# VHH binders against Uncharacterized protein YOR385W: the designs that were tried, part 29

Target 1, 290 residues: Uncharacterized protein YOR385W, of Saccharomyces cerevisiae (q08909)
Amino acid sequence: MRGFSGQPLSDDDNYRIEKTQRNTIPERLHFSRERNMPIASIFGTRGYFVFSSEQSYDKFKQTNFNISTLDADGVGVPLFHIVQSYNVIGKITRSSPDFYIYKYVLQGVQDPPLYSDCKVICQDKVFRLCKILYCEIYAHQGFFETKYDFFYPSKTQPVKKYQIIKQSNMRDLYSTLDGMRFRWHVKFYSDHFRLMFLDEDRLNYSNSNQKERQKPDQGKSKAPDFVIGHYTRTFSDILPRSTSKCSNLIIGEHSKPDSLGITTVPDLTQEFACQGALIHYLLHIERERK
Key: E = the ipSAE of ESMFold2; O = the ipSAE of OpenDDE; V2 = 0.75 times the mean of E and O plus 0.25 times the DockQ between their complexes.

## First folded at step 16 (VHH; framework vhh_3k1k_2)

Design r2 (from q3 with F27R; at its last fold request DockQ between E and O 0.58; V2 from the best seeds 0.00; counts 0 for: pae E 16.1 > 2)
Fold by OpenDDE, look of step 16:
Structure r2 (fold): chain B 290 residues (1-290), chain A 120 residues (1-120)
Amino acid sequence: as target 1 above (290 residues)
Amino acid sequence: QVQLVESGGALVQPGGSLRLSCAASGRTFSSYAMRWYRQAPGKEREWVAYISRSGDTTVYEDSVKGRFTISRDDARNTVYLQMNSLKPEDTAVYYCAAHEYGFLDDFEYWGQGTQVTVSS
């Protein structure tokens, strides 16, 4: 199984991201490219690391976690580190974080810190690498659904909050970002999640289908799903290694083609990456319970 | 390992004020983001307040906004929770938590808690 050698997954229908210029689709979702983001585990560490590219992940492995070889783009440095809270065991608590997402931030040494709580990991003559607490995730289990609240403490006030909702009887996850609605859809017996944008037409359809379970689907041609991303374990490492790829996030974005490192990842991509990281962790927890 | 010791918990009347302290052992206090949690009887532990490593960012649970203030004194390795306009609903064991993270690691430390009781 030829390792995902940075080749555009564009030819694989399973991982296709629609590049649309439809007027009904927000401009922010008019993607020019896709970003392949490996999620990896590191032996002896907790949680998972999200990389900004396959190349970045590969470089990280090649350097044996040595961050002394920093480049301007931050290739070889993880973008995110997601961990489960230590107190999750026995957590009946609605109000403590269940997960933390840290972000690695690379800046010039002469640049003012982007974040107030930037913990310097390493610094050379040109670059400073920091780690910050980027996101806290609070899980709220209800009778019919679980809500995941994303809290971004490092972002300028007002603090951005997002929510993902998972219905108890469904594997799909629903999120709202900046007024846009998204669905992480997964088929039965699959761990492949498709990230879809829910346009107004689809929203109306979903609401109508809850009511019309009774009337036979008159042939209204379901507008094709606008797929903007993927979560997949298809390319995971089979054998455990010191560093093992566990899954990939494939996200559509607007960025420069040569943007492989952590310095130029669009905000929207980062948000989806955080969601993807959570999905990955939730799946892991689910597997461990079985 | 850092040890956290909470203090200042007491019985107070509604409308009263209380200041909690959490003292951390060691010399790396400035490396920790600090949080206060509380757990009421029969309820889940809930987040109350957050202060960043730098102290520049503070965040509060909605129910305590405007009443509680989190602050830190790095010279004393101590985080504080000033609680004003206390309500019976604020009755709980209050816990201090320190959060640290390295390149590939993260650490969370907890205190043993201090009892706050708000009752007439």
Scores: ipSAE 0.561, ipTM 0.790, lowest interface PAE 0.7, mean pLDDT 85
Fold by ESMFold2, look of step 16:
Structure r2 (fold): chain B 290 residues (1-290), chain A 120 residues (1-120)
Amino acid sequence: as target 1 above (290 residues)
Amino acid sequence: QVQLVESGGALVQPGGSLRLSCAASGRTFSSYAMRWYRQAPGKEREWVAYISRSGDTTVYEDSVKGRFTISRDDARNTVYLQMNSLKPEDTAVYYCAAHEYGFLDDFEYWGQGTQVTVSS
């Protein structure tokens, strides 16, 4: 057995992230690699943890995060911890809850702090590990849609925010982030979400006023579906364990080869990971309601 | 741990002003990033304002920008929400909240709320 990359699944193209140099696609989406981020549960804790790589998840399990083994890369430390809010005062029974995402930040003690709201978990002469409330997700349930407001109070100045929209009769989720529009697309009978960039020019062409007359076929795609990421479910036997992998989030990014730890995850990847973590939690809630 | 107590809610006329206070206390004492929320009857909770642990960053919900100001006085362990140019739409119970967290755990702390009513 050659590991996951050496034992390809049937339909290997289903997990492929598209790479392009086309100037109609924003430069931020000209990816050089894919990052596979496991999502796991840890016995005795709330919520789920997102790891920056399979290697980071494996090391975390092996060491249970031992401070004496920390290095500058932060391999073996979770990246995010997503939890459902306790406070549901005034929410309609069975309405969508709010969520919080904590982030783990590992820096050299001599480096400038990345966040004004740093709560030190541990520190020695070399490294400082902080945990911070990184993202807050507020749900607004309407008759036709649920809106999820993503709010990043500690990340940047001014504070960044954006919204994900889920239509009541649809499983797909739509977001606008940094002026770019995205779709998490899932087929009715699947839990495999494909994160797609919605190219406005191709989308408008497909929805043109020429509904009685179709323009000529334009090759590979007749609709905008530039794939930049995936959410996939992991099936495993249920065993008594302290930590279980639940799913994988695969995101295209521009980063150095072998960027495996939490210290070098690009900002855009982190924001997509927050979206994927929400999707994971929503699927969990749906399964528990059945 | 932290214990939060809001005060200052009242009945006021449209265009009036109020200052809400949120006093923090507890055995494990630390300054937290603090948040104000509100909930009107029959509606879902919404955030109103945020202030970072250091106080350097403040953020406001769109409908209150320019009218409300969040601030903190760490010497008194208190966060304030100054509400000016009040409108009937601002009628709600206002809550303050904080989060505490460790390596693998988390806690939410909420006050009991204080009623603000804006009516002619």
Scores: ipSAE 0.484, ipTM 0.714, lowest interface PAE 1.5, mean pLDDT 77
ESMFold2 (binder alone), look of step 16: mean pLDDT 82; pTM 0.837
ESMFold2, look of step 17: ipSAE 0.457; ipTM 0.692
ESMFold2 (binder alone), look of step 17: mean pLDDT 83; pTM 0.839
OpenDDE, look of step 17: ipSAE 0.523; ipTM 0.774
ESMFold2, fold request of step 18: ipSAE 0.000, 0.000, 0.000; ipTM 0.146, 0.114, 0.114
ESMFold2 (binder alone), fold request of step 18: mean pLDDT 83, 82, 82; pTM 0.838, 0.836, 0.835
OpenDDE, fold request of step 18: ipSAE 0.521, 0.511, 0.517; ipTM 0.790, 0.775, 0.781

Design r3 (from q3 with V59I; at its last look DockQ between E and O 0.05; V2 from the best seeds 0.00; counts 0 for: pae E 15.5 > 2, placed apart)
Fold by OpenDDE, look of step 16:
Structure r3 (fold): chain B 290 residues (1-290), chain A 120 residues (1-120)
Amino acid sequence: as target 1 above (290 residues)
Amino acid sequence: QVQLVESGGALVQPGGSLRLSCAASGFTFSSYAMRWYRQAPGKEREWVAYISRSGDTTIYEDSVKGRFTISRDDARNTVYLQMNSLKPEDTAVYYCAAHEYGFLDDFEYWGQGTQVTVSS
């Protein structure tokens, strides 16, 4: 199993992200590159850590969690830490957070704090690393669907809220971000999720398919799925280690090619990463129940 | 031992006011963000209010905005929830929660709750 030695997954059709300039696609989704984001577990800690790049993950391992070697880009520092709430065990009630997502933030020591609730983890003469509560996730189980509400307490008011919906009979997840609709699609019994943008044509098709299950699909060529990301466990570590890669998020984005650390991850990428982190955790929970 | 003790819950009439307190002990209170939750009978526990470690940021659930105020007194290791213009829908057990995190760790503590009943 060729460990992701930093080689761009771009050549693997299974992990391809479409770089489109189509006018029907929002400009924000006209990606120039993809970001490979490892999700890892650390022995003795809870939850999972999302890294901004394979290189960052590798550096983290090499430094053995030592954050004294901070660079300007924040390579070697996790981007996110997702944990399950302590109250989830025996949770009778829906309305406590099911998950927390923390964000690591690197700034110059002379810079004003980006977040009001920034817990300083470490500081040297040049950089300050802090950890913030970035997102709370509330799961609401309905009869036909489970809703996951994303609450961002660290963001300026109005508080940004997003939702993911999972139908009870399906593994796919649907999300809406800034008016854009997305689908995390998984095929068959795979754990490989494809993040797809749902354009108006597709939305109309999905709505029509609910009604037209009766009429034979006249040959309207299904517009190809616009895949903008992936979740995969294909590159996970086989043997448990002190630090183990559990999965990868591959997300399309607009960023500098040399952006490997936590300081320059686009907001949209971060949002998808949060979703991916949740997906990872949900899959974990499902596996543990079996 | 870490402890959160809620108090101030009572029976009040609609339109009334109540102030809840949550006294913390056994941990560095000032390092923790504090939250209030509530759970009504037959309903799920829901988030009500948030206050940051610094106290500079407060956030409220939409249903309580303008009526409830969360505050903290670090010197007394106490977080408060001032509840005004109470409604029957506010009837619930109210819980205090403390949340902190380290580099690779997180901590969350909960109180046992205090009953708030709003009834004519």
Scores: ipSAE 0.458, ipTM 0.764, lowest interface PAE 0.8, mean pLDDT 85
Fold by ESMFold2, look of step 16:
Structure r3 (fold): chain B 290 residues (1-290), chain A 120 residues (1-120)
Amino acid sequence: as target 1 above (290 residues)
Amino acid sequence: QVQLVESGGALVQPGGSLRLSCAASGFTFSSYAMRWYRQAPGKEREWVAYISRSGDTTIYEDSVKGRFTISRDDARNTVYLQMNSLKPEDTAVYYCAAHEYGFLDDFEYWGQGTQVTVSS
């Protein structure tokens, strides 16, 4: 890894999400709870689905998409669906993304559609469930790193965008989102990633000639990294023609513990869920081995 | 320089049928989702129906579901609202609107409206 450092976490701290009111940590990261977001495969479909809670995943297993009554909070339906693009030529020429992320959105049937072009999945007397294109991911493979650009389609400027960088010789991934820097760190021989906020002191470098040739980021003067989430792979017993939980994404957020459905997932949590979905898919691709 | 011109509004008996048309010009019609709205006397304007830019998705307000059908003809730059089993409470000025493609609809173009009256 190049560039960033912090005090190593002890093994006792490896998997917990930190709660803090430290002034060096942005207030957006002062979490009140953890959200467990299962990632699953659904028989007969491509790609992977992210659920807003374990309860939502458990309910979905009983109904699939044959839903007669939609919950007001959107419990029992997926939040996201990530798929790899079919268009091999378009990916090579960079005329199409490498991955699509679709989002499931719940609306009242009497309100105007908020999304001008969406696919209606199901509807009851009160709500309709729509599927929209939410995020496109473009991979740019270089000699030293691969960059994954996340784009949120919009005709309006400015458009929210961020990037994940994976170094070619390491499994860790780095991202910058809203001016905040993050690291998905994975231990040796593990598929357990820790999502960490990189609390970085800005070093005051003069414009002296020696400092101009060298722009080091020293880790020893920096505050420790702050853990905000986890990705863990799990494999339950798999039966043919079934929905199976593949992994869990656990993200710190500011929300009530009974916020279980898709309508209650904070925006920042959704952005980290998209990153976790990509990580899951990349692990799948790497396991295919040639 | 967008123009949306609604037509087909008329006086109709309860249980009757009526077809509204909205002719569009001044923009690339096939790149926009289209909606119908209505406004009854003394009430706020309310959404009635939606059709996606591709035409593959249609959505209806619950009180008109099963009675009204929205469709589009990209060759004629026209969106339609087929209204069946009309009721007195359907009496309103009907407006078509063009909405840009995206997650949020911040931009709308409106017609002048066409009067539909369902008389007792």
Scores: ipSAE 0.000, ipTM 0.155, lowest interface PAE 15.5, mean pLDDT 75
ESMFold2 (binder alone), look of step 16: mean pLDDT 82; pTM 0.832

Design r4 (from q3 with F107Y; at its last look DockQ between E and O 0.01; V2 from the best seeds 0.00; counts 0 for: pae O 3.3 > 2, placed apart)
Fold by ESMFold2, look of step 16:
Structure r4 (fold): chain B 290 residues (1-290), chain A 120 residues (1-120)
Amino acid sequence: as target 1 above (290 residues)
Amino acid sequence: QVQLVESGGALVQPGGSLRLSCAASGFTFSSYAMRWYRQAPGKEREWVAYISRSGDTTVYEDSVKGRFTISRDDARNTVYLQMNSLKPEDTAVYYCAAHEYGFLDDYEYWGQGTQVTVSS
């Protein structure tokens, strides 16, 4: 739909993130650019693959991953591979499945390993590619909500974890990550999710003994949410292809414009990408249940 | 080919202890992180514990933290779950699991489970 100003809105115009240096927004969210991360399916494989850039996705397609064409930044290999777990009981009942996210790690052969638990996939004289089980997502479906526990056992010690919560009668997803609250918001009948930082400090300054505040009618006054990312569907090919782009995940980050490969994706971007990959899979499951 | 075989499940009184084992064969055990799950009748499968490939990192679900300990013995291709201070709520079939993965593929390996029953 066109805006009231008479100028049509394009997909590019709607995929912007907000950029700020204000102290009221956590410094970790003072982003300098957007990273576009295609999500694709690959013929003959399970699940979906997240790429660190459009350029990386295009190179992967052109080379079908050829390790001899990679540079130190790792353009042309997927960043993540998300799969649905086998859950025998969950498949028979109204349970949401669990998910696993593998990460690809590319290093020079002479460099120290980044992860002691990487499984080497291939290696030549220049590069070593390995894969790890990076994130595990466990679903706990209740009557009023489904909780998705994210675990990152390979990243830190102690192991990092957080939750995403989806209420049963809503499509929005809420998470708390590193003490910051976020919302993946989607309008009715849309598959375009906006990732928002919830600046509840402004809303909570009037309540000394209350941390949470409900809006009286949810429409009386909207404090601006701080948009830091987007998930959007791409019209995928219906005909079988070796590789087909399904969607785009656009996340704000602080990085250089030439940060296109898998070795230079910031950690926070990777965590939001794991959330976006889950959203993509949940939409797939929703469509198959129609 | 790949097999995970749990053992050590038993009937035990509340407050008792059990040690479960999971013997692995058909893959290079030292290359995999290992996990324990449990499933009670009529309930969803519940993650219980995780141990990294090296054994240096362990993680527990909140309901078992402080009571259960996961460990591994790579020489015997075996992962263990030491369960102390058992409660009736711990009654379940316990499964061990591992993941195998290649460049564009993946597979989960699960044992057939061992029954733990905590009852007077």
Scores: ipSAE 0.530, ipTM 0.756, lowest interface PAE 1.4, mean pLDDT 79
Fold by OpenDDE, look of step 16:
Structure r4 (fold): chain B 290 residues (1-290), chain A 120 residues (1-120)
Amino acid sequence: as target 1 above (290 residues)
Amino acid sequence: QVQLVESGGALVQPGGSLRLSCAASGFTFSSYAMRWYRQAPGKEREWVAYISRSGDTTVYEDSVKGRFTISRDDARNTVYLQMNSLKPEDTAVYYCAAHEYGFLDDYEYWGQGTQVTVSS
């Protein structure tokens, strides 16, 4: 298991992200690069940490969680911390968050706070690191599906709300972001999820009644799936350590190639990262129940 | 030692009002988001209301929206729950919770609860 020694994921077909310029694809999804985002656990802590890059994760380990080595890009600081609510057991009501996602925010000390509820973790002469409650996730279990509502309390009004839907009989998750539809698809009995954009053609296909699915596609070559990201456990640490990589998110994005820290992660990437973090946690819960 | 002490619970008639208080000690109150929970007999504990550290954000369970108001007084290290138009369904033990997060951790502290009974 070749541990991601910070090397860019080789264009392995398994982890390929399409860099498309197709007109049928929203411009926001015309990616120039991919971001590899490790998800890790830390011994003695709850939940999971999402890092903005392998390099950031490595630096975090090297510094032994010492945030005194902050740089302008925030390399070495987690991007997100996802935790399960303390009262998840026996949740009957739709009103309690099931998960919290905290965000680490690095700013200059002279900069105005980006978030009203920024808890300062540390501050030096140049930088201020704070942690904020970035997202609350509410799970609603229905008979046929579970809905996960993402609430972003820290964002400027209007409050952004997103939803992921998981059908009870399927492992796939469907999400809608800014009017765009996505599918986290898992093949076979794998834990490898592919994040796909659902274009109009794909949407029509998914909405077609089972009966129409049986009609042999009269030669219309199904447009290839537009894969924009991955969740994988392939590169997880085998042995538990004080800090262990549990999985990776690979997300397509538009960003500078040297953007490795938390300061320049695009919003869309962050949203996908939140989804990925949830997926990771859900898989964990599922494994623990077995 | 961190301590949360709820008070104000009582027996009230339907349509009545009650104000719960939760006094905090042993920690920096202003650094914590505060929540109210309730647990009815035979039911699971449910979230009722949330107020952010700054007090700028409040969120309510749907069943209590428009009836309950959460507020905080940092000078007094106290969070309040004003409950109006109380219903029998509001009968429960109400708990105050303080939620904080550190660099790598999050913390939640709970009170012992106060009994609210709404009955004719």
Scores: ipSAE 0.538, ipTM 0.784, lowest interface PAE 0.8, mean pLDDT 85
ESMFold2 (binder alone), look of step 16: mean pLDDT 84; pTM 0.847
ESMFold2, look of step 17: ipSAE 0.428; ipTM 0.683
ESMFold2 (binder alone), look of step 17: mean pLDDT 83; pTM 0.840
OpenDDE, look of step 17: ipSAE 0.044; ipTM 0.383

Design r5 (from q3 with D105E; at its last look DockQ between E and O 0.02; V2 from the best seeds 0.00; counts 0 for: pae E 16.9 > 2, placed apart)
Fold by OpenDDE, look of step 16:
Structure r5 (fold): chain B 290 residues (1-290), chain A 120 residues (1-120)
Amino acid sequence: as target 1 above (290 residues)
Amino acid sequence: QVQLVESGGALVQPGGSLRLSCAASGFTFSSYAMRWYRQAPGKEREWVAYISRSGDTTVYEDSVKGRFTISRDDARNTVYLQMNSLKPEDTAVYYCAAHEYGFLEDFEYWGQGTQVTVSS
């Protein structure tokens, strides 16, 4: 298990993200790079932490959670903290959050608060670090599918509502972001999920309704999958430690190559990271039930 | 020690109104978002209303939208739930909850609840 020694993931076929300039693909998905985002557990704490980079994760471990070593980019600070609600035992009902995602926000002390509900964790002469409730996730279990509603309560951002749908008989998850459709696809009973954009051509194929699968493909060559991200446990720590990497999110994005900290993560990447965090938690729950 | 104490629960007629209060102590109330939950007999506890730390954001469960109003008074360390146009379906024990979270840890604190009964 080649531990991510902070080296960029080799562009192998397993973790490849398409850097496309195709006109049929939304411009927002014309990525220039990929972000490797470790998901980790910390002994004695609940939930999981999503880091903005391997370097950030490594620094976090090196500093032993000491936030005094903060830099301008926020390297060494988790981006997200996802936790399960305390009351989620056996929840079938629509109206209670099942998960919370907190976001760590680093700003200059002279900067206006980015979020109205910023709880200051630490402040020095230069930086202010706060933690905010970034997202609430509500699970709705139906007979044929489970829906996960993402609610973003932050006032400083437009109220966004997103949904992930998981069919009961399938492991794949479907999401819609800003009118774009995505699929988290898993192959061969693996825990490796591929995040794919569903373009108009593919939307015709992904019709969840079993009935439409029977229409003979009128000879149209299946457009290659546009893979924009990955969830994988391949690089997880083998032995439990005080801080253990559990999985990685690899997400395509438009950003500067040196953007390693929490201050410059694109919104779209953050949204995918929230989805990935949920996927990770769901897989964990499944494993614990076995 | 963190303490949340709900009050104001009562028996009311359908269409009636009730105001619940939750008094908080043992923590910096203004630093935390507050929530109301309810649990009906034989049902799971469900989220009812949310108010942000700043008080600027409120969110409601669909079944209570337009009828319930959550508010907070930081000076009194109290969160309120104004319930109007009450229905029998609103019968439940109502709980207030506070989310405390640090750098690495989060905690949810709950009150003991107050009984709301809507019956003719």
Scores: ipSAE 0.253, ipTM 0.620, lowest interface PAE 1.8, mean pLDDT 84
Fold by ESMFold2, look of step 16:
Structure r5 (fold): chain B 290 residues (1-290), chain A 120 residues (1-120)
Amino acid sequence: as target 1 above (290 residues)
Amino acid sequence: QVQLVESGGALVQPGGSLRLSCAASGFTFSSYAMRWYRQAPGKEREWVAYISRSGDTTVYEDSVKGRFTISRDDARNTVYLQMNSLKPEDTAVYYCAAHEYGFLEDFEYWGQGTQVTVSS
């Protein structure tokens, strides 16, 4: 248990990911391990950085971006960088997103570039580290909900997109990804979000074509909900002018135990990491408004 | 130096099966997601299937879903497209491509294509 000041500790005891090997759970959610993805701030920079493992974050703390040798697995560099846009007029007109998510990509130096708009961060004789625009997030505030559109830009294929919805008077976030429904659930006075897969049969009565509630409010079934991830804030000792860990994102995935760097993070984990990065930023914004 | 070489295209009857292969060289194969595209006569090239770097995520165009399966063998630097229950509308030149999912405009690599013909 971490025991951080000012936060309830009840949710910290539930970091373990529920196994997803049940026959009724989609194949993509059949997980074999959990990945801990630290989220950190770097002094003198905007936004937050997501790391692919604790080991990667620990190595990065020793070098920042002053890297003379690149690991072949991409250990010791960030995976994502999320920043908030300052362009208020562009946000209102939808000509500018509310958030940008950049991705760090490791590529062999002799390999031809796969990205037209990459920024080279560093390289050695074997590898180069590039930063590319990966995801744009557009926020639409309404009276009953706020919708966050995740947009993965491309010119040559169908753009993968999904939406996160936050209901008014609720801190929970809901998303649909590839036909699967998810809920980031957070208890009152907690900053611990649990990522849960929602059984489609449980949600049948929320369809506008249904006349009956799925269950009375007092008798809801708990059997169909499965926890596949967690977001938790960390209040580490903040060292001035250095990198500070702010939170951890823990996602169930199917990967080899030695998958510690950025090169082998599964695509589904990357998509949940983008959601977790947004949650982190929204909590930061909420704290600054109080 | 970068080479993507498709093979396995053939003439088949409706309901038949084919397996396409794409052998890659000149780049670090395990670092890239792979895709299949096809181009029918008189039509624009269209996306067919995607497989992530890890191979754990696959996505398909709706008309081939349930009939086609993309896979990869990183030890052989090869991506495959298993095509079952073939229909005349699957007739096209099939291309494999290497680029990152959700990005890529001018920095993508294509094979020469392999012809698949499904005759009624």
Scores: ipSAE 0.000, ipTM 0.147, lowest interface PAE 16.9, mean pLDDT 74
ESMFold2 (binder alone), look of step 16: mean pLDDT 83; pTM 0.835

